# Ledger of designs, part 174: VH-VL binders against q96il0

Target 1, 167 residues: q96il0
Amino acid sequence: APERGAERRDTAPSGVSRFCPPRKSCHDWIGPPDKYSNLRPVHFYIPENESPLEQKLRKLRQETQEWNQQFWANQNLTFSKEKEEFIHSRLKTKGLGLRTESGQKATLNAEEMADFYKEFLSKNFQKHMYYNRDWYKRNFAITFFMGKVALERIWNKLKQKQKKRSN
Below, E stands for the ipSAE of ESMFold2; O stands for the ipSAE of OpenDDE; V2 stands for 0.75 times the mean of E and O plus 0.25 times the DockQ between their complexes.

## First folded at step 5 (VH-VL)

Design o8 (framework fv_ebrasodebart; at its last look DockQ between E and O 0.43; V2 from the best seeds 0.52)
Fold by ESMFold2, look of step 5:
Structure o8 (fold): chain C 167 residues (1-167), chain A 121 residues (1-121), chain B 108 residues (1-108)
Amino acid sequence: as target 1 above (167 residues)
Amino acid sequence: QIQLVQSGAEVKKPGASVKVSCKASGYTFTNYYISWVRQAPGQGLEWMGWITGFSGDTNYAQKLQGRVTMTTDTSTSTAYMELRSLRSDDTAVYYCARGIPYDQSKGFDYWGQGTLVTVSS
Amino acid sequence: QAVLTQPPSVSVSPGQTASITCSGDNLGSKYAYWYQQKPGQSPVLVMYQDTRRPSGIPERFSASNSGNTATLTISGTQAMDEADYYCQTWDDSTGYEVFGGGTKLTVL
């Protein structure tokens, strides 16, 4: 059967890019980087005769990808907004405008920007440590179920071969 | 539509246990956590603990350590909070709330309707 | 353990600006969150990550967090803003979520 694929739903008329899987793919495929997370999504193939175990593995991989995409999209947004606010706050403290004489956005020097990066990392350090731990837990689970699926497929191949020979 | 729907009100005697459920819908349950927050009559919000959707990791408020157990059932997208050895000062409305694990980038953005638990002799 | 302190009540005339404070040790080095609770209802998130406003929350709500104090500010206060307001943060050392005691906002 032709691959239907699933398209991301747009929730606002903001011009957000859509990612569409190939119409007739029978394999997983990797799309372009997501605008918000900067991660390349995998679009998963759902075979017609997918076993319960294969379904569980696919769902686990889909959920993990969604979780990872969400984390980095949220982190990227937080970083961008806090960077802008930090710059504007420091310019205001120095009595400087938000724009240069030429109309460009005013910026801070590298030493001042280093202060922002240090503060942001410190404020978000524990979140990233817990993210890493959960990422490893998810990957261990995925690897475990990949092994179970591999064994199931080997067993089914052997059973099919035995039936052909014994007939 | 993201929703958290809690079980109905309960009346208990001191020394009993109560188990409140929180059924989640409209999002991938395993990618978030559930925090439990209670509110005694006329009082403020008191955090009880949280449980992660994927691994079932928990963290309980020190005041409740040893009396509270939180679990999840990922097949039904449901979180549970059990409070044992009930006392009269456990009378409260119990809320579940959704968050992103370990740092709430958007806070507790969705709350259940609350479950009144009354402990009386 | 971390503690967040709020005034028990704040009164404001309609159309005036209300300010609700939340004090905690090094609160400015953490993210602060604000919830509105009307009688008989569940809390509703009104500000997150110090200064961010969720969709559906009126622009008259704003917030800040610096030093030891986070502040929720409601400009042009309306009767519908009368509610209890709670600040909240995360305690890195314990992983606990910490709520302030709450502030009853009265619009007279």
Scores: ipSAE 0.536, ipTM 0.779, lowest interface PAE 1.9, mean pLDDT 84
Fold by OpenDDE, look of step 5:
Structure o8 (fold): chain C 167 residues (1-167), chain A 121 residues (1-121), chain B 108 residues (1-108)
Amino acid sequence: as target 1 above (167 residues)
Amino acid sequence: QIQLVQSGAEVKKPGASVKVSCKASGYTFTNYYISWVRQAPGQGLEWMGWITGFSGDTNYAQKLQGRVTMTTDTSTSTAYMELRSLRSDDTAVYYCARGIPYDQSKGFDYWGQGTLVTVSS
Amino acid sequence: QAVLTQPPSVSVSPGQTASITCSGDNLGSKYAYWYQQKPGQSPVLVMYQDTRRPSGIPERFSASNSGNTATLTISGTQAMDEADYYCQTWDDSTGYEVFGGGTKLTVL
């Protein structure tokens, strides 16, 4: 009975980097580049006495990271797929095979590929515009919460110093 | 499992307002858009607008400008669509749908079950 | 505002190939999406980004985009494929989502 090759369902990898930082880490860890997004995942440290503001910041950073990982992973896959389809379609139209006589993968010239890039950019322009807008808003929010957390930490340090002086 | 669960059917008089809810689950709400689409009886799909889960930015169909308001509650992962100054021609099934806003767009990949809004005198 | 034009109805015999067209200005420069809607049900995404099929959608569903026309193709059409089909794109100038008028597919 021929083993039916399990078609590997290209399940979009759940972008959770399998990178596990050391358990005793007291800082954020940066993993290797993800194979799909090419982005380096960050494992965020969770302090034992995490404040509500610190928690909000961490969650926002995590969500933004996941958002970016998913975006770029899918962007790269979409780009690669469409590029391949474009090349195959053009070669077929030219009556050319997918391989040269030398056995190399047939390619299109730079001018033909320019048409692909133009079309691809046109199709994705609006989505990229909204992505960029949200990217700025997310980063602004992160920066804002970073400032709040910094102020909170300063305030807490000042309170501790005052308490030590009063004792 | 990803789900969009909408509020129940509504019956309204002309000139009234209706607010439909759409509770999202099974995904990070803030990383996606919610679109609202309506369908009058025996008619096609009509896009009403979208709202971002993160920023709450909205884009409304021109026909509905001034009458429609979309909002989100990120704490409950719920989107709301309010339509004011209801008319008989607003009688429709209203759908919420998840949109992927970026190059990874898969269109509207998940839909609510729909909410029937009937506007009658 | 971008307008997508679909035939109001298409009829096909079981086992035959159904083709539903969607035409619009500059549709070739945009992605097309396709939805199936059965009576009393919510729309279901059947094709996205012109040619891509979501998980769970049968392989008999395919789509193409040529010029200003997107085409949904259903090979080996079955009785269960009887539904309304909508194409969808967006308007770059407004950011509006745009649906076609819909096509009723009847399997005879």
Scores: ipSAE 0.576, ipTM 0.829, lowest interface PAE 0.9, mean pLDDT 89
ESMFold2 (binder alone), look of step 5: mean pLDDT 91; pTM 0.939

Design o9 (framework fv_ebrasodebart; at its last look DockQ between E and O 0.52; V2 from the best seeds 0.68)
Fold by ESMFold2, look of step 5:
Structure o9 (fold): chain C 167 residues (1-167), chain A 121 residues (1-121), chain B 108 residues (1-108)
Amino acid sequence: as target 1 above (167 residues)
Amino acid sequence: QIQLVQSGAEVKKPGASVKVSCKASGYTFTNYYISWVRQAPGQGLEWMGWISAFSGDTNYAQKLQGRVTMTTDTSTSTAYMELRSLRSDDTAVYYCARGIPYDQSKGFDYWGQGTLVTVSS
Amino acid sequence: QAVLTQPPSVSVSPGQTASITCSGDNLGSKYAYWYQQKPGQSPVLVMYQDTRRPSGIPERFSASNSGNTATLTISGTQAMDEADYYCQTWDDSTGYEVFGGGTKLTVL
């Protein structure tokens, strides 16, 4: 177990949650928000006799989470870096330093920051349209496979009941 | 290790078709698009189109509409590009490259080795 | 669809600074990318999102994008930098990937 005091001084990135579901859990688990994407990861349960359909659904959900986490991690990083570059560029144009007299990072007022937000949204508008299109397609596929798995489970229950009645 | 490995060189006659493969490894294939880019001898890069490995959605360069078909096989992590009604000016090296058009943080970070397609009588 | 224009060639002496331009309508309002292609090889990403450098690309590579022009700059140019260089952007209205015509960098 690492010492808590040393962790307070750690500036290294920590991208993945340290959450670990119980070994014998039969359910998916939702972890804390990821540092980079701000999304809560799902920790997926793998049953001992997972059907081929159940495996396809689980992999689809895992891959979609990876895709979505990666997109928002990248978008958040891009936003943060471009925001800092915009602020530094405007401060230098004004002849101002990067730090205030108290040592805090210098900032721009709300009207000045509005220019950044407008430019960022405009530059990324169509990007989000394509992202939303892929998001809808992934969620439709997930819903479709959830339905197939539900039907498979109902059929297996009916087949088990029919065998019991015939014996 | 991320890798895109393409099929071997092809020699074709005008009017024929060619189908180039691009096998991906080392990453989640269905989370990326594959773009196809060609380069005629001594010429620059020409983007041909992209395909989503997840949905199969395509977008083809206007110059190639009606002559090109892009597909994927997710079970083998392989993308395909078929160019029909070949002409001599289709002689080029054909590249596949991975990317996500709306994820601007990456560009085309990995490329296949290229496939020479020669169209001659 | 967007058009990106590059000079056909640029020549520099070893140790000098090379500048390769890429011109396009309102290019500064889009992200610009740069690729290096050595003879007989596949292209390699050398700059992305206007100014950012991938891991493994030397710090002597830098780039900018403002107005109608993106510029790739190589400081302290070495013989191994001799290659073709392509700029690229994404056209939101069509969804097309657009490449410039390429620039042959010669190091004498």
Scores: ipSAE 0.710, ipTM 0.868, lowest interface PAE 0.8, mean pLDDT 86
Fold by OpenDDE, look of step 5:
Structure o9 (fold): chain C 167 residues (1-167), chain A 121 residues (1-121), chain B 108 residues (1-108)
Amino acid sequence: as target 1 above (167 residues)
Amino acid sequence: QIQLVQSGAEVKKPGASVKVSCKASGYTFTNYYISWVRQAPGQGLEWMGWISAFSGDTNYAQKLQGRVTMTTDTSTSTAYMELRSLRSDDTAVYYCARGIPYDQSKGFDYWGQGTLVTVSS
Amino acid sequence: QAVLTQPPSVSVSPGQTASITCSGDNLGSKYAYWYQQKPGQSPVLVMYQDTRRPSGIPERFSASNSGNTATLTISGTQAMDEADYYCQTWDDSTGYEVFGGGTKLTVL
């Protein structure tokens, strides 16, 4: 019975890095680069007494990380695929094989590849514009909430000091 | 499983307004855009606009400028499309769809079931 | 505003190859997307970014983009493939999404 080769569904795995930080960690952990996005995932620490603002900040950071992982994973796959298709198409048009006489993968010259890059950039221009816009908005929001959390922590520390002086 | 569930069919008079809802599930709502597309009976697909579920930024088709408003509620993962000053030619099935081509580059990969809006005197 | 032109109808015999074209200005500098819509149903994405196939779409579906023309190809067409097909892209100047007029595929 011929083993039906399991077509590896190139489903971009849901980028939940299998990196599990130590259970007793009181800090954010940075994992190794993801194989698809090449971005390092961050495991965010959850404090025992997380405030509603801290929770909002954490969720926003997590969602933004997921957003970035998905974007770059897809972008890298798209780039790799289109590059390969372009090379194959051009080689075919030239009547060249996919491999050289020495058995090496046939490549195109820098000028030919410049056409690919130009086309790829053109097709992806709007995507990159919107990505950049949203990236700034997300980071602004994160920074804003970081400021709020910092102020909340200062306020809580001041209240605790006042209570200790009154006793 | 990713799903977009729309509100039920509506019958409106000319000059009235309609608000259609689209509840999203199975994914991080704020990481995607929602687009609205309508289809008149026996006609093709017409893009109406999109909204960012994160920022609330919108882009509306020129034909619908001033009459359409898109909103989102992140707490319920629900998108809304309001169309005002309804006309008979607004009779259509209205669809919500996840994404835009330049967001995740996957086009409109998930669609709601559609909402029929009938405008009759 | 960008306009996408599709043939209003295409007919094919079962088992034959169907080709649906979508033409538009500067379509070669953009990505094309394809949707299938059966009567009374929502559209379904069948091809994205010119040549990419979503999970769950049969391998008989393929697409290409050459010059200002995108082409959806259905090899070994089946009766279940009878539907309306829409191409889609965007307008760079407005950021609007643009659909083609649609093509009715009939399997005879």
Scores: ipSAE 0.812, ipTM 0.904, lowest interface PAE 0.6, mean pLDDT 91
ESMFold2 (binder alone), look of step 5: mean pLDDT 91; pTM 0.937
ESMFold2, look of step 6: ipSAE 0.691; ipTM 0.855
ESMFold2 (binder alone), look of step 6: mean pLDDT 92; pTM 0.945
OpenDDE, look of step 6: ipSAE 0.780; ipTM 0.887

## First folded at step 6 (VH-VL)

Design da1 (framework fv_ebronucimab; at its last fold request DockQ between E and O 0.47; V2 from the best seeds 0.72)
Fold by ESMFold2, fold request of step 13:
Structure da1 (fold): chain C 167 residues (1-167), chain A 120 residues (1-120), chain B 111 residues (1-111)
Amino acid sequence: as target 1 above (167 residues)
Amino acid sequence: EVQLVESGGGLVQPGRSLRLSCAASGFTFSSYGMNWVRQAPGKGLEWVSYISSSGGSTEYADSVQGRFTISRDNGKNSLYLQMNSLRAEDTALYFCAKDFEYGSWSFDYWGQGTMVTVSS
Amino acid sequence: QSELTQPRSVSGSPGQSVTISCTGTSSNIGAGYDVHWYQQHPGKAPKLLISDNSNRPSGVPDRFSGSKSGNTASLTISGLQAEDEADYYCQSYDSSLDAYVFGTGTDVTVL
């Protein structure tokens, strides 16, 4: 989606997207990738005549986005921190410095880094399984409410047509 | 087994502050929204505040807006309520309550509560 | 605060059916928001009995059922038992307050 002008950038929390949809937008907007989670936030449209079902759906989608952003932001930070700790530990065990002679950070070869990836996945297996379970629960609930909202909108349009024919 | 254990209640003078805590166990705390609900002695239930699973969204009853702050620490499986400028009408048993299913807007597990008494 | 209206008390003999009403306004139940029901025994925390008007969570006895019509919701206890003696609260959402709202509570007595 094209970028639109921002209205209130200075009120956004640190580390979250600063994109704001235009005031007159009647559509959801997809913002730029969040620095920490690498996910694009959705900025949801709120219609003036929002029904209770529409409100529930919107809030569920907003809260699911927040939940998902937080999970991946935390995982990305944990990944980066544990990667550095792993590299430092292995370099120290080898008797090597933390920096090369050129001043750049020393690192490990691909086979050694594969050990890190295996350890990280093993340590976080259960956390990711709980995340996947709850991700599916949330998506099923969202789909259910989308269906209910769609039926509500259909019935409202049929009721409106029936009223016009009678009058 | 899901457990919610509130603490931090006590007797305080009007205008003072208290901080309530709720320790959660037996479920994935970070997956669910949390609430504070209070019950004045001999009275019914009154919803106080809500916080989303990530902590990114909060809501407050009008009676406590601007005085109470809900927060959570998902790393410690803990929910908090900072209560400032306490008034006599805030006297109640305060429950910590877990959101039921996504989109239900109901509360399936409650703690036993912690008593807050505000009097001179 | 806006409260949902419930009868102060209801009573019944063992084996009877009792019904508790919960009446709202145009900003809550009348607007189409769902109703939930809680049971609270003396000195205990509330327990969820019915969610989303009529859904019975796992572990809740079959004798509890709920319904909603217009701006009124109902909890029915079929085959009243001694352990059903408790306070019962309905709960919904109010769009004018942007808040969850509870009913005034009903004291159920088993005769």
Scores: ipSAE 0.728, ipTM 0.898, lowest interface PAE 1.0, mean pLDDT 87
Fold by OpenDDE, fold request of step 13:
Structure da1 (fold): chain C 167 residues (1-167), chain A 120 residues (1-120), chain B 111 residues (1-111)
Amino acid sequence: as target 1 above (167 residues)
Amino acid sequence: EVQLVESGGGLVQPGRSLRLSCAASGFTFSSYGMNWVRQAPGKGLEWVSYISSSGGSTEYADSVQGRFTISRDNGKNSLYLQMNSLRAEDTALYFCAKDFEYGSWSFDYWGQGTMVTVSS
Amino acid sequence: QSELTQPRSVSGSPGQSVTISCTGTSSNIGAGYDVHWYQQHPGKAPKLLISDNSNRPSGVPDRFSGSKSGNTASLTISGLQAEDEADYYCQSYDSSLDAYVFGTGTDVTVL
């Protein structure tokens, strides 16, 4: 029995954008859209005296960004592949070639493509539901930590003011 | 029910390689970071490695840096640890451990472990 | 130096309260990193008891409580039961190592 070659599921390379912000920057940077996910990566600033809470927030934001990038990269690849397969299959069924007489790529009409979109959304409905659930959980956590960091910063500023008044 | 099942442990000579696997079930595997933690016989717990939910970020303890590689396949709900250049000091029970809540650097579920013995 | 310091053993009678200390340094607990606690019975996997200094995960009895002050964290077991006989580990993060760190472990015995 021929060993069915394990279809290497072309997982999008988990490549963190190689965009390097200027070394002296004191703020977050937004990179160009990723070629696979089409999402703009954020390069998070690391302060010299980063608190443990700030570090937790930063790492959570970074992980969430990576998670989001990977999801959409894979989704876009899957979408593109399935779309092409659908078009080819439908053209073949119609007895049409992949190219028109003018040499242009043969396309399906809007109604036929609507069927593809409906099927694709239906097929991926559960995947999108899980994504949305996790997206909300992650963003809730991020927001919560943002609040904690804000409070910590206020407290530290107050302590510094008190110390300056005592000297 | 959340389950983590480690495999791939065994007896090996120093300098050899092993690959550990952890099969995850009962939760959305791709949503959480995963860890390897080891315990030498009669000793305490030692964190070994971390991998983010997407697999885009990895971290290692100094004791295994450059020798071990953590990886994951979210499509197979599987975590892996490639261990190269094994040493006697790597002899331990290796646990697969799931990250708890987002932003909590703790582990809520553990496997039963797989034993790795490095001996001449 | 990379481990959090715990007492080797703690003992108590049934119904008593026992406290396990976990002492860190300025690069871990003293830096403000959270402490987590695990219970491990002989031949079993560790179980999370306390997360984030004082949070109890679902299914953990209320007789377990955690606290943190300065560079020291504490796990208190109130109303000690025979089933509480186990090893207990604290865990945190160390900025100097850029790694998770565990305590040396404490053997709790019920007399």
Scores: ipSAE 0.882, ipTM 0.959, lowest interface PAE 0.5, mean pLDDT 93
ESMFold2, look of step 6: ipSAE 0.652; ipTM 0.871
ESMFold2 (binder alone), look of step 6: mean pLDDT 92; pTM 0.938
OpenDDE, look of step 6: ipSAE 0.859; ipTM 0.952
ESMFold2, fold request of step 13: ipSAE 0.725, 0.717; ipTM 0.901, 0.897
ESMFold2 (binder alone), fold request of step 13: mean pLDDT 92, 92, 92; pTM 0.935, 0.935, 0.935
OpenDDE, fold request of step 13: ipSAE 0.881, 0.881; ipTM 0.959, 0.959

Design da10 (framework fv_ebronucimab; at its last look DockQ between E and O 0.41; V2 from the best seeds 0.70)
Fold by ESMFold2, look of step 6:
Structure da10 (fold): chain C 167 residues (1-167), chain A 120 residues (1-120), chain B 111 residues (1-111)
Amino acid sequence: as target 1 above (167 residues)
Amino acid sequence: EVQLVESGGGLVQPGRSLRLSCAASGFTFSSYGMNWVRQAPGKGLEWVSYISSSGGSTSYADSVQGRFTISRDNGKNSLYLQMNSLRAEDTALYFCAKDFEFGSWSFDYWGQGTMVTVSS
Amino acid sequence: QSELTQPRSVSGSPGQSVTISCTGTSSNIGAGYDVHWYQQHPGKAPKLLISDNSNRPSGVPDRFSGSKSGNTASLTISGLQAEDEADYYCQSYDSSLDAYVFGTGTDVTVL
């Protein structure tokens, strides 16, 4: 993916964190938990002489973070929505209102809620399998590129020592 | 098994708009970045636009910047290209293309394309 | 917009090896960005042949190999076959354009 700079990403999907690191930071930053995904975003530093390999690693990490945050934000929203619908449906079957006599939100007991959790996990099983597969693929790719960047930096240091000796 | 099917091409006059669609199947669409690549008749390939898997990052070739907008709907497994202020030089076969592997900046699956002709 | 230079055409007899060059600039291949290769038969979509200079995706014959040195990448087709007659494009990233760039394309003819 071609893009330039460490500029804040206001074009991100709705609900993405708005954390803004210091302008002259030389380090990656970890922001507060995202409201929807519950994950802490990393704000990545872009060095002035970033190599092509370093650029690929940074963009892969950024896009993986976005992908992960979007998945969990959507799943958390779906979970909350379906949980509410399940509770309302079961209360209606029992002839009960949505609120108790004291005005509090009516709930189901733990045994009844276990039915919901089983249904939700079963319904979303395949989606979570594909997410886990792609999460591991992304993690392997990131680790691979981290290793390549480390080797590149070692070789650059060795080349600089060899150049200085020959001068 | 992987399929990318473009649609929305046609014949239009300069200055008008078209919206292209790409329907994806056979892979986890929301996990991969997507691209539009075009090919003028009898000419080579030209990259047009990119969108990240989440839709949070987009980029454009200079030739289309400010006129074209790439978007995606991961709930519908669909990629879009809104093309405004069309010019004769935009005449091309437009391909939808999937990013290969994570961290690779190459494209492994392509649709058969949808033809856009800007006549004048 | 294309910054990558390829020969317009290359030809060879069946069984021969053919090499297609892809020459860039200091803002793309010369900066160290990877090169990818695509094959396109007439009327068909491009097909990824080589990624990341030398990696062959599954299903690509081992007759196809890629390399990169300096500002230049090369695609080699060993043991040319009739079905290899097609157009071939290289592709890289250009940091000054902040864009993916394709080569001019090479028409391979099998004699």
Scores: ipSAE 0.729, ipTM 0.891, lowest interface PAE 1.0, mean pLDDT 87
Fold by OpenDDE, look of step 6:
Structure da10 (fold): chain C 167 residues (1-167), chain A 120 residues (1-120), chain B 111 residues (1-111)
Amino acid sequence: as target 1 above (167 residues)
Amino acid sequence: EVQLVESGGGLVQPGRSLRLSCAASGFTFSSYGMNWVRQAPGKGLEWVSYISSSGGSTSYADSVQGRFTISRDNGKNSLYLQMNSLRAEDTALYFCAKDFEFGSWSFDYWGQGTMVTVSS
Amino acid sequence: QSELTQPRSVSGSPGQSVTISCTGTSSNIGAGYDVHWYQQHPGKAPKLLISDNSNRPSGVPDRFSGSKSGNTASLTISGLQAEDEADYYCQSYDSSLDAYVFGTGTDVTVL
């Protein structure tokens, strides 16, 4: 019985972007687009005196970034795979080879590809809806924490000014 | 309804390994961080490990650092805890716990737990 | 592991108010990290009662309230009911450990 080769599900490697900013950086760094997600990773700066609120914000931002990277990496892989399968299937149905006489990869016309895109979007509609919902929830949370951090910083500055006036 | 179901617990000898699983349903598993929390018989709650929604970030309690590994399969809505070099002190009911809201470091849903007993 | 300190037990009569304290250190509650509270009935999983010091999740009765001041957080149960008999745990984050930390737990008895 031929050993059915375990289709190695090419799980997108949990590719923590190997982008390492300089150690002495005092600001956030943006890396090049990831090869799978096509999203630019952000390396978040960690202040020496980071408040608990700042830490929460930073971690939330980082987690949200990682979440986005993973989602789009997987989505892009799925899209590429299904696109290729669709093209191959349609070419086969047409009695055409995968390569043209000139040796180029055979392609479908824009109308045929439009059908693929429509079908793909329809099939993944619910997934995209959930993504969008959670994306908004995350960003609202981030914005909320950004506001809190801003207020905290203002308050701390005011306290420092009062202390300086009292001395 | 959100459900978390732990499995894989049992009786093991010291030094052995065990793998716990948690099956999640009723929510978008891939959107939330997940935790393992344990409770020794007649004792309080102890946080064990955390994994981010993507699995890109993990953290461990000092008591299990280097011995336990948390992982997840978002495609299967499953959380795992690989426990190596088990000790008698690891005897506990192990809960799978979901992060609450984004930015809240609390746990809103818990499983019923799976019992791990480490004994010679 | 640095546990948050709770009283071992608290008791009250039906209709009374009881308060459970949770005392931390300068690396957790005192550092400004939020405190969360859980209820655990015997043989059951913990249930989140209070998040982020005072936020009450949906489905939690309004008789449960949380507060935080300095290094101490408090859970108040007003109008104590028989079903409130359970163990209660506070939880926070400790920056020195980079870990979540739980309190020692409080057994609440309804007399």
Scores: ipSAE 0.862, ipTM 0.952, lowest interface PAE 0.5, mean pLDDT 92
ESMFold2 (binder alone), look of step 6: mean pLDDT 92; pTM 0.937

